VHH binders against p49116. Designs and how they scored, part 178

Target 1, 238 residues: p49116
Amino acid sequence: EGPLLSDTHVTFKLTMPSPMPEYLNVHYICESASRLLFLSMHWARSIPAFQALGQDCNTSLVRACWNELFTLGLAQCAQVMSLSTILAAIVNHLQNSIQEDKLSGDRIKQVMEHIWKLQEFCNSMAKLDIDGYEYAYLKAIVLFSPDHPGLTSTSQIEKFQEKAQMELQDYVQKTYSEDTYRLARILVRLPALRLMSSNITEELFFTGLIGNVSIDSIIPYILKMETAEYNGQITGAS

## First folded at step 9 (VHH)

Design uf17 (framework vhh_ozoralizumab_d1)
Fold by ESMFold2-Fast, scan of step 9:
Structure uf17 (fold): chain B 238 residues (1-238), chain A 121 residues (1-121)
Amino acid sequence: as target 1 above (238 residues)
Amino acid sequence: EVQLVESGGGLVQPGGSLRLSCAASGFTFSSYAMSWVRQAPGKGLEWVSEITGSGGSTLYPDSVKGRFTISRDNAKNTLYLQMNSLRPEDTAVYYCVKGGYLPWRKEFDIRGQGTLVTVSS
């Protein structure tokens, strides 16, 4: 068999758009979020177990869990992204929308509640000081979720999820041997990811996508990109 | 030297169809995603569609989804855009561009002269 994840899967390096504009705008936020989504999908497609499930299953899994992977990525890359600054800019935009009567009060309440949940999640992960290995396994646990509607290879997906859980347990017990409750504290954070709406995440971070294209449409496109083309999108023409 | 030559434009009635072609040279065509972009009179460049290097996947904005189909023939180094159910607002000069720009990019490297599509009664 071998391990589910290798050391190469622990490396998760987000490169931000440069230079940062004087004022954060929808385009900069969208490009930053798109780079994180790209990195997350590239990470997933590099896992041999994921590849073994086949193209149709891969697309279905990522469509079902992209918001969970993206949110874990936001938490992991919060410092690199200056996520608190991005969220403050989004809140400021929403306050301007209230002032100009562009959005209903009920909608603004839903969006603010989502931002609060996201901030609480990222703060909890920061307090736990989740390391790169722990993030890799948490991402694998959410990626290999057998319980999403419409999945066809649920027994194999469940096997990979259980393998991710076992390898996380082994890692935490070995690395944090004196903290007997660390694994439990980490795992109880995961259900919060499913309480956050993918539609609201899309509205907050991906409004800058041109042509009203949905993340649902982007996922199979990214997953089918050639490796050389993918690298060119992230690093430039070379 | 990268060269892109668009063709197939013309005058067409609303509801009509046109097929645009782009002849590519100077690079390994099959190794790059390709995109169509357009510029309506007095407006900026607008992304229309893109296709992966293998042709295995495509993307469209809502404005053309279900009406336009992007395709490629890698043996002929040619990109196509099949346009159906054309509307007056589709009137523009159409350009093919090397590379996938994905919907989050607004900067496009225009190389050719483009091909004019006019949708009018």
Scores: ipSAE 0.524, ipTM 0.780, lowest interface PAE 1.8, mean pLDDT 87

Design uf18 (framework vhh_ozoralizumab_d1)
Fold by ESMFold2-Fast, scan of step 9:
Structure uf18 (fold): chain B 238 residues (1-238), chain A 121 residues (1-121)
Amino acid sequence: as target 1 above (238 residues)
Amino acid sequence: EVQLVESGGGLVQPGGSLRLSCAASGFTFSSYAMYWVRQAPGKGLEWVSEITGSGGSTLYPDSVKGRFTISRDNAKNTLYLQMNSLRPEDTAVYYCVKGGYLPWRKEFDIRGQGTLVTVSS
């Protein structure tokens, strides 16, 4: 009972690594992205409805949607991250790799297409001037997606997604009462998140991981981390 | 004051097994993730394993996955690393580290002297 999200779930504050290096490198990008991923999972774990689904369902759900949550987080935190600067540095590296014939042209094209999709998504969200409540509900809609392959007990997930959709609708209608079509403009942006490859996101932002760890392996660890450890991550979400 | 004391290292043949221990004091052990890291001669620090405060989740790099098992006994404030199918490449000084940020993305705060593991015939 009660609302799906509380005011505490609207707060989403990313703390960037300091100091910023003069030249962007894979380690700084990875650290920044890791903080955002951690903040996103901490956010999801704090939702009572998410907790109620149980540990196994929580892990399966986040493994299925982490890329969509991460991409929404990138759009929401684009200014704090200086995302445009990070993407420009990645593009410059890719262009230099083409010149030096160090990477397959097909691979570079695939990665460049992903960057363009990401830029378009973030620009669309910026143009719509999505607020903190709207981002929180969009993340909830993505998190409680019942249609990922391999999920079990999808009825409860679907109910929570419908609740997120209804609460977003109520919020938008009351807060932006003069803009009758705002909700429709926002919701048509969501399918684009599923067109973005999680493998390419991982390559772009998490290449600095040592020891051959994958995001898939990190997810259950982060979801089971204690609250004191979350505070130690300097996420600003507590 | 955080204190960490590693033990259990020694000389072992390739294919052998060894169990390392870390005695922790000066903090609420069960509230923090713990890590094992190692340093081979002439090399930098390498992350080996991680465990959550409750022991409910563990994480390993591909280099040791399936061979090493991290565990903890919160009642005894002790961290363990069970190492099986040891290889010459596993030769290093092993350190336990109190949790903070994810270790593969941050410098490790080495408090103890470590324990030497030598895998050699």
Scores: ipSAE 0.012, ipTM 0.480, lowest interface PAE 8.5, mean pLDDT 84

Design uf19 (framework vhh_ozoralizumab_d1)
Fold by ESMFold2-Fast, scan of step 9:
Structure uf19 (fold): chain B 238 residues (1-238), chain A 121 residues (1-121)
Amino acid sequence: as target 1 above (238 residues)
Amino acid sequence: EVQLVESGGGLVQPGGSLRLSCAASGFTFSSYAMYWVRQAPGKGLEWVSAITGSGGSTLYPDSVKGRFTISRDNAKNTLYLQMNSLRPEDTAVYYCVKGGYLPWRKEFDIRGQGTLVTVSS
């Protein structure tokens, strides 16, 4: 049996919409976030172990973990996205909504707490200097989570998760041999991803989706997209 | 050279049905998702439906969900839109487009002349 991930799964290049507007708007934020979500699904779809589980299981796994994959992607691509600038623009919009009485104070508090948790997570990953191999394995650990409700093939999913954990351990021990506790510091970051509300993530980043479609409906559509169109969307080529 | 030719529009009463067709050429039809978009009088383009290249999955906005059905015949390079329970607000020129950055883009590469659907008494 070969490795779970190959070098091709380490490459994770987000291409941002161009040009960046003078003032950030809902459309630009939504397109940036959608490109990241699409890249994340393309990444998952390219894994042979993921393909081997079959379409129904693939859809269920991504529906269950898209928020965790997306948040890891935000942390990995924070510099490319200028995530701090995007979050500042969202905060400014929320402040304006308070002044216009468009949102309740309790809702604003929930959203601000979510933004704070997201910033803390991204800062912790940056401080740990998580590399591309580590991000790839963390995404695999999250993707192959056997403990989501409604999953079938849970024993096979668990075996793939354990394989991801083993390969991450081997990589970290070889690459960061002098840092005995690095793996533990990385892995204890993962539970925080499950505390972040997918509903609030959807409200913050995906309000600009056309036709009021949900992420839940988009996932099976994107996963069943043809390879040529999929590659065209990732590279921006027609 | 991508070519798309829409047909099947017409005048229909509220509650009625129409089936639109789109003849595609100049690209490998089965390798690309296809969309239907519409433009109501005096309004912008609105996305109406999407279908993957194989036809294995479809996507609809809330405005048409449950009333419209997108389908394709890859052997004939033809896209369809079955419109049921039509409403006056469905009045628009309907265009088929080769798939792109849905669901986050509102920019569509309109190639054909479209087909006019008018829903009135």
Scores: ipSAE 0.453, ipTM 0.749, lowest interface PAE 2.4, mean pLDDT 88

Design uf2 (framework vhh_7n9e_1)
Fold by ESMFold2-Fast, scan of step 9:
Structure uf2 (fold): chain B 238 residues (1-238), chain A 121 residues (1-121)
Amino acid sequence: as target 1 above (238 residues)
Amino acid sequence: DVQLVESGGGLVQAGGSLRLSCAASGFTFSSYAMSWGRQAPGKGREWVSGITGSGGSTLYASSVKGRFTISRDNAKNTLYLQMNNLKPEDTALYYCVKGGYLPWRKEFDIWGQGTQVTVSS
């Protein structure tokens, strides 16, 4: 069997909503985040190994790891998103929501800790200068995680994860042959992704969703969309 | 100026049917995906169904799949929702959305006044 990922899976280009408003608002932040989430799920759907696992397994995997994929996408697209500006706007929005909703101090602490963890993660990835191939394989490693509760086909998922790890190792050793510890520095970043709450990510980036719907409930529909349907959703054209 | 006008709601008994319509103006209707959303009393907005601009693809919420059918007539600039085998839990204000094949997009908060659907036990 051929490689797990092809060169087409390395390309990850986020198109931001246009025009950018003078002042960021919940709808602009939500659309920006939604585009990244849609891009991430369409990226996963394009992998033949992922498709081979079947619809139910695909849905379960993405429900389990969407926050990890989304966070990797935030790090990869931080510059094009102006992520620091978005985070500042989220803090302002959160302050308004706290004032109106009378959230507890414990909740405020949890949210601020999440923002700091996110900033630290993105900064660490930037300092390591992670390239497009490395991001593609890191996303594949988190996508093909066999250890989430309730999964079927766990042996096949584990084989795909191992294949992703092997291909990442081959790439890094060939491309960064001078830096003998680069792979280890990259891989030790991944456990931090599982410590970040998907519920808090949802509150920070997806409060602009209509219908008070959860990301978990939307995932099956995104995974079934064709490219033309995705474009119709994002741009309003088909 | 975008205008969306929903109609066709009413009171119906469980197991019954209703057909909703949305008359669109102010934009090139055939160039946009369209969707239906609903809001039940005391609950948030729920995405119900979406259709692409050409009408070639449709998606449905699990709660309505097999019972509801979304369609469009681009010559009449009209979006439809055929609702069959209605349940009391379908009681809600229904609105059409310009775009919104899923429950988010650039113009996702553009709604008309909606049309009320009430399903009796």
Scores: ipSAE 0.012, ipTM 0.294, lowest interface PAE 9.3, mean pLDDT 82

Design uf20 (framework vhh_ozoralizumab_d1)
Fold by ESMFold2-Fast, scan of step 9:
Structure uf20 (fold): chain B 238 residues (1-238), chain A 121 residues (1-121)
Amino acid sequence: as target 1 above (238 residues)
Amino acid sequence: EVQLVESGGGLVQPGGSLRLSCAASGFTFSSYAMYWVRQAPGKGLEWVSSISGSGGSTLYPDSVKGRFTISRDNAKNTLYLQMNSLRPEDTAVYYCVKGGYLPWRKEFDIRGQGTLVTVSS
């Protein structure tokens, strides 16, 4: 009956840890990434269509797509995060590790390729000047992906994805009426997200997690929080 | 003034059980995630378990998963750790910690003296 997303779903404001250290460290990077991950999952939880799929389906969807949502969040929040500075620090560390023979050359190459892909993705989105509505709908298209292995309710998920695609089309055609090919340029960016390794994302951004717990374990923790509880976390209320 | 008081430790034989308690005051207990962390003699702090403010979500490292259960009673401002199938390597001082808004971050503010758990014959 209503639109898939409301204006509240367009608002996506990341609050960074303060102050930013003069020299980047694992703790600052991990906290920044954790805040973005939490914000991304809270965003997904707030969608009525997502809630309607039920907890088991919600967990399966987010486990399958968290890396895509996280990467879209990195692109959207790149300026707030000083992402270019974070990536430069990681690259410098990797180059020094090659010299000291602490990591295999093949592994370093894989991680460097991932960083380059991430930089190109974020640069492409910045060059296209993707706005808040477009990011919200791109995240919804990624979230409501019916083609992940092991999913149930795939027909309903597909309907929500199609609804997201239609609402994005309507928005772009009205808002950017002079740019006939804008929607196509935006949508062709999405397949690249699935080629990015979630394991490498974890290595780059989540090294500071307690007890070496995985993102796969954190996802159901966040999704099982009571509504008032996660709302308190995003507002910092006590 | 955040205050945390741990209790329930003691000497127990391998395979035994203990239930630890933590009495919390000075903050809105139900609004914060809580952790149990431990420190074995001569070792650093090791995270043992986390629980969300409502108690709806819990996290465990593989070393205690299936043996330990974290729980809370928000009406009593009390955190619990039920420890079953105890092993000598579980010997440590156990501390409860007020969590931040990101309860998977590796930051622990130790307030109290903790409670000693000794697992030996």
Scores: ipSAE 0.451, ipTM 0.754, lowest interface PAE 2.7, mean pLDDT 88

Design uf21 (framework vhh_ozoralizumab_d1)
Fold by ESMFold2-Fast, scan of step 9:
Structure uf21 (fold): chain B 238 residues (1-238), chain A 121 residues (1-121)
Amino acid sequence: as target 1 above (238 residues)
Amino acid sequence: EVQLVESGGGLVQPGGSLRLSCAASGFTFSSYGMYWVRQAPGKGLEWVSSITGSGGSTLYPDSVKGRFTISRDNAKNTLYLQMNSLRPEDTAVYYCVKGGYLPWRKEFDIRGQGTLVTVSS
């Protein structure tokens, strides 16, 4: 049995929409977020262990964990995305919308707390200087999570998660041999991903989706796309 | 040369049904996702439905979800749109389009003449 991930699974290159507008709008934010979501699903599709679980299990698994994968992707691609600028634009839009729409104070508080949690997570990952191999294995640990309700093949998923954890440990111990506690500092960051609501992420980043489609409906569509069609979408070429 | 020919449009009363067809040629039909888009008089193009190359998954905007069904017959190189519970707002020229569609895309490569659907009493 070979390693769970190969060197090809470490590469994670987000191509941003061009040109960047002077003032960020809902459509630019949505396009950027959609490209990241698509890249994240493309990454997952390329893993042989993931393919081995079968399409129905793959769909259920990604539906359960897409927000965690997306958030890890936001942290990994924060500089490429100018994430701080995007979050500032979202906050500005929310403040204007709140004043006009007289939205519930409780809902506004939930959304602002979500943004704060997201920013804290991304800052913690940046401070730890997480490398490409570490991000790949963290994404694998999140992807192969056996504890989401409604999943089948949970024993096989758990074995893949444990394999991801073992390979991450081996990598960190060999690469960062001087930093005995690095792995522990990285792993304690993961529970925070589950505190971030997928509904709020969808509201913040995917408001610009045409036709009010949900991420839940997009996931099986992306996972079942033809390879050439998929590659065209990720590059914006088709 | 990619060629797409839409048919099946017509006049129907509100609450009626129509089935549109699109005959595709000039490319490997089963290797591409397909979608339907429409253009109401004096309006821009609006995405209506998407289907993956294998037919394994479909996607609909809220405006048609539960009323319209996209399907394909890869052996016949034909795309279909079953439209039920039609409303006056569905009045438009309907076009089929080659290529995968993700909801953030707005550009559509229109090749055919389209098929006119008119919903009125």
Scores: ipSAE 0.487, ipTM 0.784, lowest interface PAE 2.4, mean pLDDT 87

Design uf22 (framework vhh_ozoralizumab_d1)
Fold by ESMFold2-Fast, scan of step 9:
Structure uf22 (fold): chain B 238 residues (1-238), chain A 121 residues (1-121)
Amino acid sequence: as target 1 above (238 residues)
Amino acid sequence: EVQLVESGGGLVQPGGSLRLSCAASGFTFSSYAMYWVRQAPGKGLEWVSSITGSGGSTLYPDSVKGRFTISRDNAKNTLYLQMNSLRPEDTAVYYCVKGGYLPWRKEFDYRGQGTLVTVSS
């Protein structure tokens, strides 16, 4: 009935920890990534359609798509995060690991291919100059994916995904009326998100976590956090 | 202003149980996540458990999962940690922490004097 997303859902502002250190460390990378993950989860939980699916479905849905949401967030916040600098530091570490024979060649190749795919994705989004409205709707399309195994309420999820697609189309046609193929160029970027391994993303960005806690176990906790917990207390909003 | 007072620590034998309490004041208790962290003798701080403001979700590291249960009574502004199947490695000073930071971070702010738990024969 109403639009799937409001203007409040277009706002996606990442607050970074203290200025980036001269020498990047796992704690800074993990803190930055954790803030982005939290922001992404808070964004999803604020959507009325998402809440209408119910808690069990909500949790299963986000567990299935967190890596896709996180990657879209990396692309959208690449400048704020200095993502290119973070990825360069990770590549340098991997090159040293090859020389010291600390990781298998197959594993290093998988991780390097993941980094390349991530860089290619972020570069393509930057070249297309994806705006805040387009990012919000792309995230909604990814969030309301009915085709993940084990999901319930798949018909309702599909309807919300179709609504996101329709509203994105209406926005693009109105705002970029002269570019007939813009929507197609944007949508063909999405399949690449599913080719990226959540396990490798976790290894690259969340190695600073303690207690052997997986992102999969953290997701239900984040989704249950109160707004007051978020405001200036969990991510250190400025 | 913010006050957290831990209690319930003591000496217990391996395999025993103990319940810790934390009395909170000076803030709207139900609006904040709460954490338990511990410090073993000569070691750094270790995160033990987290609970959301509503009590609707909890989180544990693998070291205590299945043995410890965090809970809260928002009407009484009190946080609890039920500790079962205690091991000598659980010997530590336990601190109640007002939440705000992601609970699995290595660095924690904490309040209160803590309560000593000693697990020995």
Scores: ipSAE 0.120, ipTM 0.576, lowest interface PAE 5.3, mean pLDDT 84

Design uf23 (framework vhh_ozoralizumab_d1)
Fold by ESMFold2-Fast, scan of step 9:
Structure uf23 (fold): chain B 238 residues (1-238), chain A 121 residues (1-121)
Amino acid sequence: as target 1 above (238 residues)
Amino acid sequence: EVQLVESGGGLVQPGGSLRLSCAASGFTFSSYAMSWVRQAPGKGLEWVSEISGSGGSTLYPDSVKGRFTISRDNAKNTLYLQMNSLRPEDTAVYYCVKGGYLPWRKEFDIRGQGTLVTVSS
């Protein structure tokens, strides 16, 4: 009966590691990406509809869609992160790897293709001037995707996705009443998120994780954290 | 004043087992995630494991996954690390630290003297 998302779910504030180094390194990139991942998980776990699905479903859902949530977060926080500078540093590292014959040409091509797709996605979102409410609902549509293999409670997940779609439509039609095709332009961007490999995202942004811990292991750990502990980690107070 | 006292280390043969303990005081133990970190001779600090405040979730790096088990007893303000199938490369001083692991974090607030684990033939 109530809305799927409250005004608190529109707020998405990334706090970057300080100070920014003079030259970007794998640890700064990894810390920045990890903070965004943590913020994205915190956002998801704060949604009452998400909580209502139960812990096992929550874990499966986030494991299936974390790359899409992360990519939307990169687009939303691109300015705060100086994402273009991070991507340029990654490209420079890859070009150095080509010169040193450390990576296969096929792998480098796949990674460069991924960076191009990511940049095109972020550029398209910037050109559309997607606002905070629109990002919140796009993230909700992605989060409540009933079509991932192995999911249970798919009918309830689909209901929450439809509710997210309806509330996005209502918002856009009310706020951008003069632009009758805005919603269609926004929604047509979403399929591109599924074309980006989560393995390549993990390699690009999370190579600096201590002990080579995988995102699959981190997700259930994050989702089970007590709220106070999770907030401490996000703010760097822990 | 946060105090952490590690114990349970010793000399063990490869393939052996040890159980480490950490006695915590000076804070509300159950309200904080806790971690184990280690320092091998001549190396930097390495994160070993983390457990949520409730004990409901745990996290391990690939180097110890399947061999080590972190647990806690909130009624006793005690953190544990069960180490099985020990290898020579597990030789280190083991420390418990207050707070959750941030996957990129390499700075740990070491309070205790640690407990030495030596895995040697």
Scores: ipSAE 0.260, ipTM 0.638, lowest interface PAE 3.7, mean pLDDT 86

Design uf24 (framework vhh_ozoralizumab_d1)
Fold by ESMFold2-Fast, scan of step 9:
Structure uf24 (fold): chain B 238 residues (1-238), chain A 121 residues (1-121)
Amino acid sequence: as target 1 above (238 residues)
Amino acid sequence: EVQLVESGGGLVQPGGSLRLSCAASGFTFSSYAMYWVRQAPGKGLEWVSSITSSGGSTLYPDSVKGRFTISRDNAKNTLYLQMNSLRPEDTAVYYCVKGGYLPWRKEFDIRGQGTLVTVSS
């Protein structure tokens, strides 16, 4: 069997809304996040192993792991997004909400702890200088997680996850041969993704969605799009 | 040049039904998602529904979910909106829109004149 990922799966190019407004607003943040979510789903759809699992399994997998994929995407695209600036704007908005008594202190504490965990994760990935191949395999490891409740084809999903782990190991050992413990340092970062709340991520980055539309509803819509339409939307071709 | 012509609006009583149509030309209709959006008197544009290029998936806000059904006929370059259990708050000019980058974006490129739906006793 061939490799799980090809060189085309390493390419992950986020196109930001342009121009960036003088003062960041909820709509700009939401559109930036939505573009990243779209790109992440497009990336997953392009994997032959993912396609082979079938549409129902694909939907269940992405619903279970979208927050992990999204967070890895935030770390990978942090520079392109000016993520530090976006997080600072979110923090400022939250602090203003406290002063206006719009949110409880307990809720603010939960959200601020989430932001701190996100910053720590992104900083750790930056410090490790994670490259495009490593990000592609980390995303594949979280995508092909067999341990989410309600999944079918768990044996096949586990095989794809193991294949992702083996290919990542091979890549790291060949490319960073001088750093014997690099793979271990990378892999111990992954459990932190499971501790981050998808509900808090949705509140922070997707609060500007029109109407009452959840990420759970958006996922199957996007995954059922024609490939040409998907590509057109990702590139902004109207 | 993209051209969109909406039709099918009219006066209907609360609880009634209407079917809107949109005739599309000037682009490859089957290659794009399509949206319905509406504008109530004195209000901004509100997204109503989205459909993928193949018609294989649809998306609705909670305000119309279960009452409205979007569909398309790619052979006829026509988009439809079946509106059931209509409420006074559904009163608006309805526009069809060629799909943009995001199916939930607030910014829509309105090309047609729209079709007026009035829900009143």
Scores: ipSAE 0.304, ipTM 0.673, lowest interface PAE 3.5, mean pLDDT 86

Design uf25 (framework vhh_ozoralizumab_d1)
Fold by ESMFold2-Fast, scan of step 9:
Structure uf25 (fold): chain B 238 residues (1-238), chain A 121 residues (1-121)
Amino acid sequence: as target 1 above (238 residues)
Amino acid sequence: EVQLVESGGGLVQPGGSLRLSCAASGFTFSSYAMYWVRQAPGKGLEWVSSITGSGGSTLYPDSVKGRFTISRDNAKNTLYLQMNSLRPEDTAVYYCARGGYLPWRKEFDIRGQGTLVTVSS
């Protein structure tokens, strides 16, 4: 019965496509987002508690929470990704679509409100100066959510979530002993993740996927890859 | 030393079926995800299907989903593509490819010569 996460689970290093193009395009944005999504699923796969739940439960959990994990990853890797530059390019494209009457004003407003919520979330995490340990445990709390419909082993999932919460509390109290309200400030940020539409995230970041493949279809494929195949994807060939 | 040899292509009527095979040698076949990719006349490479090393999971683009089925026989080092309800736009040279790269990265390690599939009346 050791800790839920080891030091290896705290490491979260995104390698960006290189070089960055002079003008951002859908392909570069999609490649960057795909690398982050893959890294997030690799991170989840490496957790012994996650493995212990079994393949069917693993697939159901990631399908339910991938958008929350992805958004936490965007916040954590915002500097490495130059996320503000990516979001500015998306906003510019949307503004041009209004100007050329390519999309309805209502749809563009809906998408821009989503971008605003994403920016606000990432800014709040940056202001709190969330560290690598805190991000790892926040991801674990999100991953081990027992309240998604269709889940089996909900009692075991709830136990792992409670363990993640307890270990986060212990870490914050030890590391930031002078800031008695830090944990509360961090945890109240999490509900905002569930207000963000996974369909809009998919539209913003994954429009460059070949053959209109959905994230829902990609998840079980990636989770069932052999370890050697998976490691090859993470390191890349360049 | 890695070799992939495709076969099974030919001329078929719209609505018809074909089964492609790929014989692999020179590597541990079961340790690699395998892909089918195609190149239509005057176009770039298009991803057609993926299968994990164990065969436990498959992935398809919307253009072939429900019509094509990828499978593998690791004991025989052979990859298959069952193509049903063929359309003129499926006309292409079909290649089997290997590697750990997923199709959304648009990069494939192609070692075969390909097999021509022509869908025409």
Scores: ipSAE 0.219, ipTM 0.652, lowest interface PAE 4.6, mean pLDDT 86

